# Ledger of designs, part 29: VHH binders against Protein SUPPRESSOR OF NIM1 1 (SON1)

Target 1, 370 residues: Protein SUPPRESSOR OF NIM1 1 (SON1), of Arabidopsis thaliana (Mouse-ear cress) (q8ll17)
Amino acid sequence: MALPWELEEDILSRLPPISLVRFRTVSKHWNSLFNDKTFINNHLSRSRPEFIILTNSKIYSVDIIDHNNIDPTIRLHEIPTYDIHSRGTDLNRTIINTCDEFLFYNYRYWDNMTALWNPWLRQVRWIEYANQEFCVFGLGYDNSRPEKVYKILGHLFCHGKVLRDQKVVIYECASDSLRFIDRPEDDDWPITETAKRSNVSLNGNLYWFGCSNYENDEYYIRIFDFSTEDFKPFCLLPCQMSHSTDELVLAVYKGDRFSLLKQCSVTREIGVWVTKERISNDNGNGGEGVEWLKLMTLSKPNLPKLFGTVSYFIYGKTLYMCNGDDETALACIYIVREDVCKKFQIGSGNINCRHCVYTPNLLSLPLFIG
Short names: E, the ipSAE of ESMFold2; O, the ipSAE of OpenDDE; V2, 0.75 times the mean of E and O plus 0.25 times the DockQ between their complexes.

## First folded at step 11 (VHH; framework vhh_brivekimig_d4)

Design v5 (from s2 with F105W; at its last look DockQ between E and O 0.53; V2 from the best seeds 0.00; counts 0 for: pae O 6.9 > 2)
Fold by OpenDDE, look of step 11:
Structure v5 (fold): chain B 370 residues (1-370), chain A 122 residues (1-122)
Amino acid sequence: as target 1 above (370 residues)
Amino acid sequence: EVQLVESGGGVVQPGGSLRLSCAASGFTFSSYDMSWVRQAPGKGPEWVSSISSSGGRTLYADSVKGRFTISRDNSKNTLYLQMNSLRPEDTALYYCAKETYYDEWGLHFDYSSQGTLVTVSS
C-alpha cells in the first residue's frame, strides 16, 4: 500500500540529507522535492547541527545522536575531499566556517580561493580572485535585495607589513572586481586571525567581538554589513568580563539567534546566554534591540578551557563543544549539561584540525555567485 | 635549531645579476614556505619574495617583480633568489627566511643573523 504523499513527505523530511540524495533517483516526484522550497525549509528546521572537522587529509562530519542518553553516540562520517580539499590543504592557511546554510571554505595566500559548499549535495562554488594579495576576512552578501549578492571582505595583504596598514577591500563576486573601502574609524582594525576563523555569519552579515576598552575588558559584538559595507557596533554583551583572561565565544543559535559563552578564567564556570529574539539588521545601533537571556550556568570541574578556536552549538539543554587538544591537536568533543560533562577524542594520533558547526541541509547553492 | 645560511652576495654594477642561495637545516625544509627579506642600510626589513613549500607558487614585492625569481630545491634543502637587472636601491643585506605564522602583526619569519650582502654600485 502506497503511503499517502503527505506522510511520505513527512518521513522524508526527517531523513538525513545523505539518505535523501539517494532517493532522488527513485522517482521524479521525489526528485522534485529537492526543488521544493517548503520541503527544503521544513527539512532544515528538523535538522541538527553537526561538527565539521577539517584535517590536512580528510574532512569529517561529526553527528551526535541520542543526545538525551547518558552515553550519546558519536557518528563520524568522512566527507569526500576531492571537491574542496584538493585545492588547498594547509590548515594554517585555511578557514572553514559558515555562510548561513553553506560552508565557507577559504584558502589564503598562494591560490587565493573561496568556496561556498554544500557537502551533502556535493555542490561547490569556487571564487578565484585575480589578485593573489587579497586576504579574506569573510564572505557575506547584500541582503537588501531578494537576490543574494555575494561579496568578500578582506584586505590587500603585503608581506612584511602589519595588518593595520593593509588596505581594506571588497571583492565583488559577480564582477570579479576588487575595490577599496574605508577602514573602521574605531579600533576595530585590524581584524585578528582569531576573528577570521571564529566570526559568525548571519543573514549575510559578519559578526565578531570588538573591544571598546582593553584596559577594562569591555567587549561587544561588531557587525560588518555587506549591504551598506559598514563596520559598526552591533550590541552589548549580557555579561561583563570579570577577568582579563575570561573567554568569550559567539555562535548562531537556532539558525537566527546568537548564543554566547563566557568562561571565567578563575572558576572555569561557563555562562550561556542566548538572544531573546531573532537577529536582524534593525537590532543594531548599540544594542538597543538585542536582549539576552541566560540559558544556563555550567560549573563542572572538568569543563574545557574555551581558549583558541572553539566551535559549539546548543541543542536542547546540552552544550556541545569542539576544540583542539592543546597537546595532541586532535579535535575533542565535549558534551556538557548541568549534570554531565563528557569528553570524546576524535580520531587517533596527533592531527591538526579546523572545525566549525554546520547544519546539514538540502539548500542548493546559488547559480551565480561569481 | 633552525639554521639558514645565505650565500651569493657581492658587488655588482647596475643592470647586473646575482644569484643568492640559502642552505637550510634543522627543520623539514619541504614543509615550509620560504621567503627572502632584505634590509638596506638605515632602513627596516623589507619583504622581497616568497615561495610555497612545494615550490609551485611564488610571490614578489612590487619593487622586484619581473626582475627577481625565487626558487627552491627541496632535495637539497636550498632556497634561491635569482636577481636580474639589479638597481642601486636593491643594495641590502639579504636574508633567507622561514615563514612561521601569521597574525594581526603580519607574517612572521625565522631568518638568519648574518645574511648576504648585495651591493649595487657603479
Scores: ipSAE 0.015, ipTM 0.331, lowest interface PAE 6.9, mean pLDDT 85
Fold by ESMFold2, look of step 11:
Structure v5 (fold): chain B 370 residues (1-370), chain A 122 residues (1-122)
Amino acid sequence: as target 1 above (370 residues)
Amino acid sequence: EVQLVESGGGVVQPGGSLRLSCAASGFTFSSYDMSWVRQAPGKGPEWVSSISSSGGRTLYADSVKGRFTISRDNSKNTLYLQMNSLRPEDTALYYCAKETYYDEWGLHFDYSSQGTLVTVSS
């Protein structure tokens, strides 16, 4: 039988982070509870993903109203950005993505800074590096030890250089130092600008698509393992391309698995697969034991043609997507399930929008230790 | 429409200096990164230097690093290139250019000026 305090904790673990932050003033017990690692992790596991949308000057979180209703809708909430904006950075060219549960701002190719951010806790951690030629791809960490050792994967500025001469660089966050690592053996340059926008962070590693044969559209999922500092194949796709222009999108599912979305470019039909088991540190090489299940197939007459950067998540039996409108370039949110297909355009005048999926949480930003 | 007008070219002896200017109009200059590009006789365009929209960050080609300095004055919509310790291989037509995006194939520009000739010879 659950005691009243255990029922209280269960109820609280299901509330939005902003409510819990407000509730810190109710009692010492609640304030202490919301700092407890077990509670924070349980809360995260129950939290819903949201879309984060960057416009030229503002950042919005998309709250979805009545998720399970036959008529769901959206509500935009502006996220305060004074700390991120105050460093004089230009959001027009910023890529927003994640490292595990944190927002990660990836600035312009020659900016000498980036940042981790948890806006729900109003925490920002700037990462400033001296080398103006360093180009950031993504953030991760060595997960082979209890203490996470954070690193940034990237390269040096490459204009006017051939791809064979490019070098892969690791930035050590704790020591503020750069070092070169071995170039991957395949012929592809793995850390492209497309991959910079589309890679997925899980358990401190980064995952994105690789292609073994571009002529036949033979794609696979690649990993950069920050513990071994190697580019490796992770697993094959659970589906085959019907056309060379079909859209493929990788995403985190339930916080510890992957989902894969494929849209046929001709019929607009969407298939979604998910991994059967959690992705663990031991599954980081070769993809042995990765099994996929087909979660859904959606064929609706008003599905958009997906292009460029696509963000999506699945919650319950509903697919949520963010992608730009072909005519206006404005971001649109699509809510799709068996009995629903809704489209919402995000404001007017938001021509240059970037977006990602983020699960709001109470996790404090990490300290960078080596 | 977007216009970029450069000036300051000329003939100089090896080891000499020149300062190039580029006046911009037809767009919000302070919102865009800018570059200098050069084209030597009989060769294709070569990127020289870039500067961020605010002027706080700069990048240089290895061939000019330490000798050239890019700068901008957003109040005057003007981009500059200070060229010191000039060498005969710096002889080229120099353009200012408006950056649009960057990828694994390098910088991409949507507008450039007509160019001003810099000749380094004894």
Scores: ipSAE 0.222, ipTM 0.629, lowest interface PAE 4.3, mean pLDDT 81
ESMFold2 (binder alone), look of step 11: mean pLDDT 81; pTM 0.808

Design v6 (from s2 with D103N; at its last look DockQ between E and O 0.35; V2 from the best seeds 0.00; counts 0 for: pae E 7.6 > 2)
Fold by OpenDDE, look of step 11:
Structure v6 (fold): chain B 370 residues (1-370), chain A 122 residues (1-122)
Amino acid sequence: as target 1 above (370 residues)
Amino acid sequence: EVQLVESGGGVVQPGGSLRLSCAASGFTFSSYDMSWVRQAPGKGPEWVSSISSSGGRTLYADSVKGRFTISRDNSKNTLYLQMNSLRPEDTALYYCAKETYYNEFGLHFDYSSQGTLVTVSS
């Protein structure tokens, strides 16, 4: 007996993208699901975040399964990267992050290029810059209209010059043009060290930490709005820095919210906050409108230091982190709950790996990006 | 410890030529891209040129294109910069730099503390 179509769709919606892609050839009906926005969105809503680890030779997805088990299983999957490798994968020249549902891959070598990438669909869009001195800060899009208009925020980089002396520029992907934009009038330029470690892309905008008072370590979230092309404050943090050496990390939570980690440098306790509501362009007006709730406090003695590039996601009541080992700099996955902290080394020799959090999905890249 | 020692600087007339050298030690030279950076008096550092680890690829600032040539000898752990058609605006301390990593805030590198002085004056 053929399963009712509704049941079949439900089953398919729970399968990982890798598996689903194989079914595209099975039937026309199944293939049509890949073009069904409802199905795609439903699938996304059921998908779990993963870590993407970038090495000089390979890219891996780290899938943590059986997360409710005392000993979860960590699975490494190699991501096919033929298209990416053909353009460049030198770790020293590459950054990887996300632009909402897609991977943001930036490569700077002899050719300066940025890619928007869905590895599971094997879709990649490369953006090449004519100006070799263009340094990418982040990718976003004008979200003021139904169609996404992608832009890249960056600066014209000169080696040896401090960032404050760099000219801020926007690259318009559709027109393949660079133009200067105004720097922030406040203390947001140059970008802080904290911002270097914790910029986040959400709904086409970029977010990072600003500091209003360095003496008091007063941080808040700033936004670059690609629609208005403005730098502005977005919202206040739910916590205060107890020490100047406390660590802050910002991430996307459940696809449309923010999460915040704050680690006390003395006690090493980690506070975990999440926004109550989804983040929108209307949430932030002078730091007002965004409400936070404290999700948990983690106080295990073996918690890692949130120093350097830290990627993390929260699934349920568990904090998953990717960071370098404090001693060896090897990539490690940490699984932390109120009652447990587990550490897993990833790989045998890869140090200082680039990594980010990514949720596998079936969303197709826009046809026209640049 | 990474050591980079520049040499070959001096005083030259406009239109003249100089060849800079950089002796590298303390790291696997052949595994790293290398760069030249210069700093003119009263100005900030300026990137001049880069060369790939293998030496097969080169990159130049617009200000020096067609006049400067970067090269390397991996067997000697040495980086070179041939400077032709020198101009007064090329006057600067020239630094050899080991490229380390690239992030959203630019290319990072280690460079020497001394540099070699190039003075172009009539």
Scores: ipSAE 0.021, ipTM 0.334, lowest interface PAE 4.5, mean pLDDT 85
Fold by ESMFold2, look of step 11:
Structure v6 (fold): chain B 370 residues (1-370), chain A 122 residues (1-122)
Amino acid sequence: as target 1 above (370 residues)
Amino acid sequence: EVQLVESGGGVVQPGGSLRLSCAASGFTFSSYDMSWVRQAPGKGPEWVSSISSSGGRTLYADSVKGRFTISRDNSKNTLYLQMNSLRPEDTALYYCAKETYYNEFGLHFDYSSQGTLVTVSS
């Protein structure tokens, strides 16, 4: 018998994006449904995140094969680079991150360009800026009006100078224009090169760790609000740093919340917290009412010591991490849950592999019109 | 050992032109980005221009954009700077520099110890 329309949509919303792309040809109804924004957003909310791994010449997504929960394994799926490499850009030293639901490529500063990319739809939007000295931190948008007004946060290149003396720059994507904005009056430079690799994009804004007391390693979560163009504290951490070498990692959880991972550098115990409620589109006006829940504690003898750039996501009761090997710094995938701790090495001789977390989706790239 | 030897400096009137050269040895020249940096008397160093290892990409300081052209010949291990429409404020000791690393404080280079002097004097 035919399924009720609501049950059919629910089932389809749980399928992987590649299946839905294939199913567009089955019927006009399905093709139309897969272009519907409500369906696309519902599908995104149910999708498993994946790791995107950038080597010197290749881009991979990680396919996790975990049929029985007892013996998980992985397979790398190469993502064609022609779409993103068509301008002769150098993938070596490229920083990969996200802007909300899209991959965001921050090429070498020489290239005076960046790109927004949805590899499952094979869509690329190149952003070329005229000022060769402009250095990109991240992409966001003003969400206070019905249309999104995309902007790039960054600074001007200054060879050999300390970044603390730099001005903050906003690039207007629609008009190809630059303007300066004031930095916070405190002495800390908020948009470090390290933060380019680790900031988290949600609802058009960027979030990353700040340090309120550098002498005591006291950290908090900060926001750059693209609607007000302000750097602000967002909220306190749900945990305390025990040691200066403890690892802290911020990530998006379920597409509309944050998770926080902390590893004790001494015991290697991992705690993960998540925000209880969806993060509001009130442009970051309130850290008040941000409540965290401790989602899991993992204490396994085989847990790696995390260091450097760490990418992770939670799906079900399983923690998935991408980080370098303790001794070799080669990129590794870790799959950890109550009864499992598995390690998979990615490649060989490829030190400083770059990576991020990306949730496959059917969203078309935005146009920069205004 | 890395060696960078500049030449082509001299005295020129405002509006004139000079072509600087930098001979490189002690490293695989074609594998590294290169830059020109200048230092006026009594001032700190100022970045002028950079060129990618292949020569396919270039970047210029605002003060020299449209007037200076950086180039390289990887077969001769030589970096060049064509300087046109020279101004008195371009007077400086010019150094070529080899890329070393990029960190949270920017891109860093090894500079030569010698340099070549450019004097723009009416």
Scores: ipSAE 0.013, ipTM 0.376, lowest interface PAE 7.6, mean pLDDT 78
ESMFold2 (binder alone), look of step 11: mean pLDDT 81; pTM 0.809

## First folded at step 12 (VHH)

Design w1 (from s2 with D62K; framework vhh_brivekimig_d4; at its last look DockQ between E and O 0.01; V2 from the best seeds 0.00; counts 0 for: pae O 14.5 > 2, placed apart)
Fold by ESMFold2, look of step 12:
Structure w1 (fold): chain B 370 residues (1-370), chain A 122 residues (1-122)
Amino acid sequence: as target 1 above (370 residues)
Amino acid sequence: EVQLVESGGGVVQPGGSLRLSCAASGFTFSSYDMSWVRQAPGKGPEWVSSISSSGGRTLYAKSVKGRFTISRDNSKNTLYLQMNSLRPEDTALYYCAKETYYDEFGLHFDYSSQGTLVTVSS
């Protein structure tokens, strides 16, 4: 027979994070349990992703109500910002993304800072760097050792120049120092503004699309490996473009895999692939060993035409997407499966759409040590 | 058509002061960050200072920090540069610039075509 504590832990591990935060005051046993790494990781493995949406003044998480119903709906929950949102000088040029299980707030270079954030634990880790015009691409870490060594990939800003003379730099979080590294030997600039919004973080590394032949729309997935500090090809796509205007979106699937979404620009049909195995160093040395499975194909008469920045996740048999409305620029949430195709417009008025996918969790923010 | 017209340049002795102005037209001035850039004789262009669209944040090159002050008046569509404790090394053509966009190649500007000359000499 199961011990009472084992059954209790299983039940609690299935509850939403907001419930667990409330339950910390119920008993010393529950408070201690919710700080246990094994429990936290089990809870994370069972958690549903959510959308995070930034407006000019507020940050929201999007809760899905009646998830399995034929008529699901949404509820916005305002997230306390701890001054994180108001610190920036140009909110239209800020990006919210993730580093592993944490929110990553990427300010305009002029603000000379960035932040890691877990709002459920009310934790913010500010990363402030010397005023060197450093432009942040993304945060990662050396995962080749037990102690994570955090680094920021980026470049220097070139004031007032039209000509490209940018260099790739690494910021060492522990020592508060910048250093240059070599860019890839090909002619293509690897860390574009588009890539800043669309890259995904997994196991301390950053992944985004590259194009090997622009004439034929031959795309692949690229990695920046923070352990070796190299830009490398990771793998080929599991699909080919039907049209040059088709939409491709990379996302993390279940916390340790990738999903890829492709929408045909003509029919609006959506295909989704996922990697068969979890992503590790063994899976990805130059594309070897990555196998994809086609998870779903969705054809609905009212599918939106996706464009620009798209956030999505898959939960159960349902596809959840966030994309800006063509006419209003407001964020729209789409819920799509065989028996449902619903659209929800977030807010009113002209609110610029900045969003990401985040899985709420109880993990503490890392310390930046050497 | 974007127009940027500088004024206020001239000849001053070392240690003197000048105030440069840039009158802007042809765009919504209060929506854009603005900068001053200078070009000394025989040298390439050098960024001097930038100010956010609201005026709430400023940034200076190390060579001028503490001596120069950038400001703007959005009701008059005018950008300013107060230049104090001038040195011979500050001798240059001074341009105002409207920041436009940021892409994979960096930040881009619309520049004036003329500039205003500042000469610091005995």
Scores: ipSAE 0.012, ipTM 0.395, lowest interface PAE 8.1, mean pLDDT 79
Fold by OpenDDE, look of step 12:
Structure w1 (fold): chain B 370 residues (1-370), chain A 122 residues (1-122)
Amino acid sequence: as target 1 above (370 residues)
Amino acid sequence: EVQLVESGGGVVQPGGSLRLSCAASGFTFSSYDMSWVRQAPGKGPEWVSSISSSGGRTLYAKSVKGRFTISRDNSKNTLYLQMNSLRPEDTALYYCAKETYYDEFGLHFDYSSQGTLVTVSS
C-alpha cells in the first residue's frame, strides 16, 4: 500500500541525513525533495543535535537515542575522513567547531587551513592561508548581504605569546587577504582562554564570555560582528557568580538562541538558562533586549565539573554534555535530567579530546566561500 | 622523560652570528617535529622556527626568516639553530622544544627547563 506523499515526506523529514543521502540514488523524486529548501529546513527543525568528537585517530558522531528513556542509548558513528584526507587528517593537529549549520575544521601542520564541512553531504570547502603565524579564533561571515562572505578571525603568534602582545587579524576568504583589525578598547582583549574554548557561532557572528571587572566577577556576553568587524558587549548574563570559581558555559539553543550553564563550584549544582527569543544583532546593546529564562536546575551528586572545554546541548528537559572525565580526562558523555544522571565513556585512551555540538543537516555548502 | 639541553648561547654584537644546539633524549627524536622558541625579557614566548621529523621541511617566524636556519641530525639526536645577522631584538632565552599537539590555544611544546641565553648588544 503506497503511502500518501504528504505522509511519506513527513516520514522522510524525520530520518537522519545519512539515510536520506542514500535514498537520493533510489528515487529522482526523493532527490529533488532533499534539495528543496522547505524540506531541508523542515528536516533541520526536526533534527537533534549530536556531538562530534575527535579522538586520536577517528572522528565520531555521537547520537543519543531513546532520550525519553531512563536508560538512554548512545550511538557512535564514525565519520569518514576521506573527504578531508587529502589535506590533512592528523587529529592531533586539528580543532573542530561550528559555523552555524556547518562544521569548521581547522588543521595546522606545515600548512595552515580551515575547512567548512558538511560530513553527511560529503561537502567540504577549504580555506587556505599562507601565514604560519596566524592562529584561528573563529569562523564567521558578513551577514549584511544576501550572500555570505566568510571570514576568519584570529590572532598572530599562536605559540605561547603573551596575551598583551596579540595582534588581531582577519582573513577575508573572498579576497584571500589577511589584515589587522582594531582591537577592543576595553579589558576584553586579548582573546582569553575562555573565549577560545567556549566561543559560540551564531548567524555568522562569534559570541563568548567577557568580564568587565574580574575583581567583581562581572561577566557578560561579547560579540564579534563579522559584518562590521567590531568587538562589543552584547548582553548581560541572567545570573551572578556565586563564587569566583563558578563555571560558565555558553551554547546555542534550538539553533537560534543561547543557553547558559552555571555551575556552583561548591555544590556542583548546575543552573540552566535559555534566551527567550532568537538572538540577533538587534537584540541588544550593552545587555539590553536579551531576556533569559531559567529552564532548570540540576542537582546531582555525580554531576561533572564544567571545567575546561565543555560541549553541551539541551533537548527537551535533558542536558547532554561532553567533557573529559575529572580523573582520567577521557572523553565522556553525560546525560542529565531531573531523574537521570548517566555517564558514558567514549572510546579509550582519548587524550586531548576535541569536541563540539553539531546538528546533522542537508544544507549544502556555498559553492564559493573564498 | 623528555630531556632537552640547549647550548651555544652567548653575547654577540649586532650583525653577528651564533649557532645553537640542542641535545635531545628521553624520546624518539627522529619521530617528532622540533622547534625553537625564545623568550625575551619581559615578554612571552615567541615561536622561532620548526623542522619536520625527517628534516625535510622547515618553517620560520617572519621576524627571523632569511636570517635563521633550523636543522637537525637525527643520528645524534641534536637540533640546531644557525642565527645570522643578529639584532638586538633577538636577545632572548632560546628553548629547544618538542612539538606535541595543536588546539584552540595553538601549537604546544615540551620545552627544556633551562634554555640558552642569546644577548645581542653593542
Scores: ipSAE 0.601, ipTM 0.810, lowest interface PAE 0.7, mean pLDDT 88
ESMFold2 (binder alone), look of step 12: mean pLDDT 82; pTM 0.814
ESMFold2, look of step 14: ipSAE 0.012; ipTM 0.318
ESMFold2 (binder alone), look of step 14: mean pLDDT 81; pTM 0.801
OpenDDE, look of step 14: ipSAE 0.000; ipTM 0.221

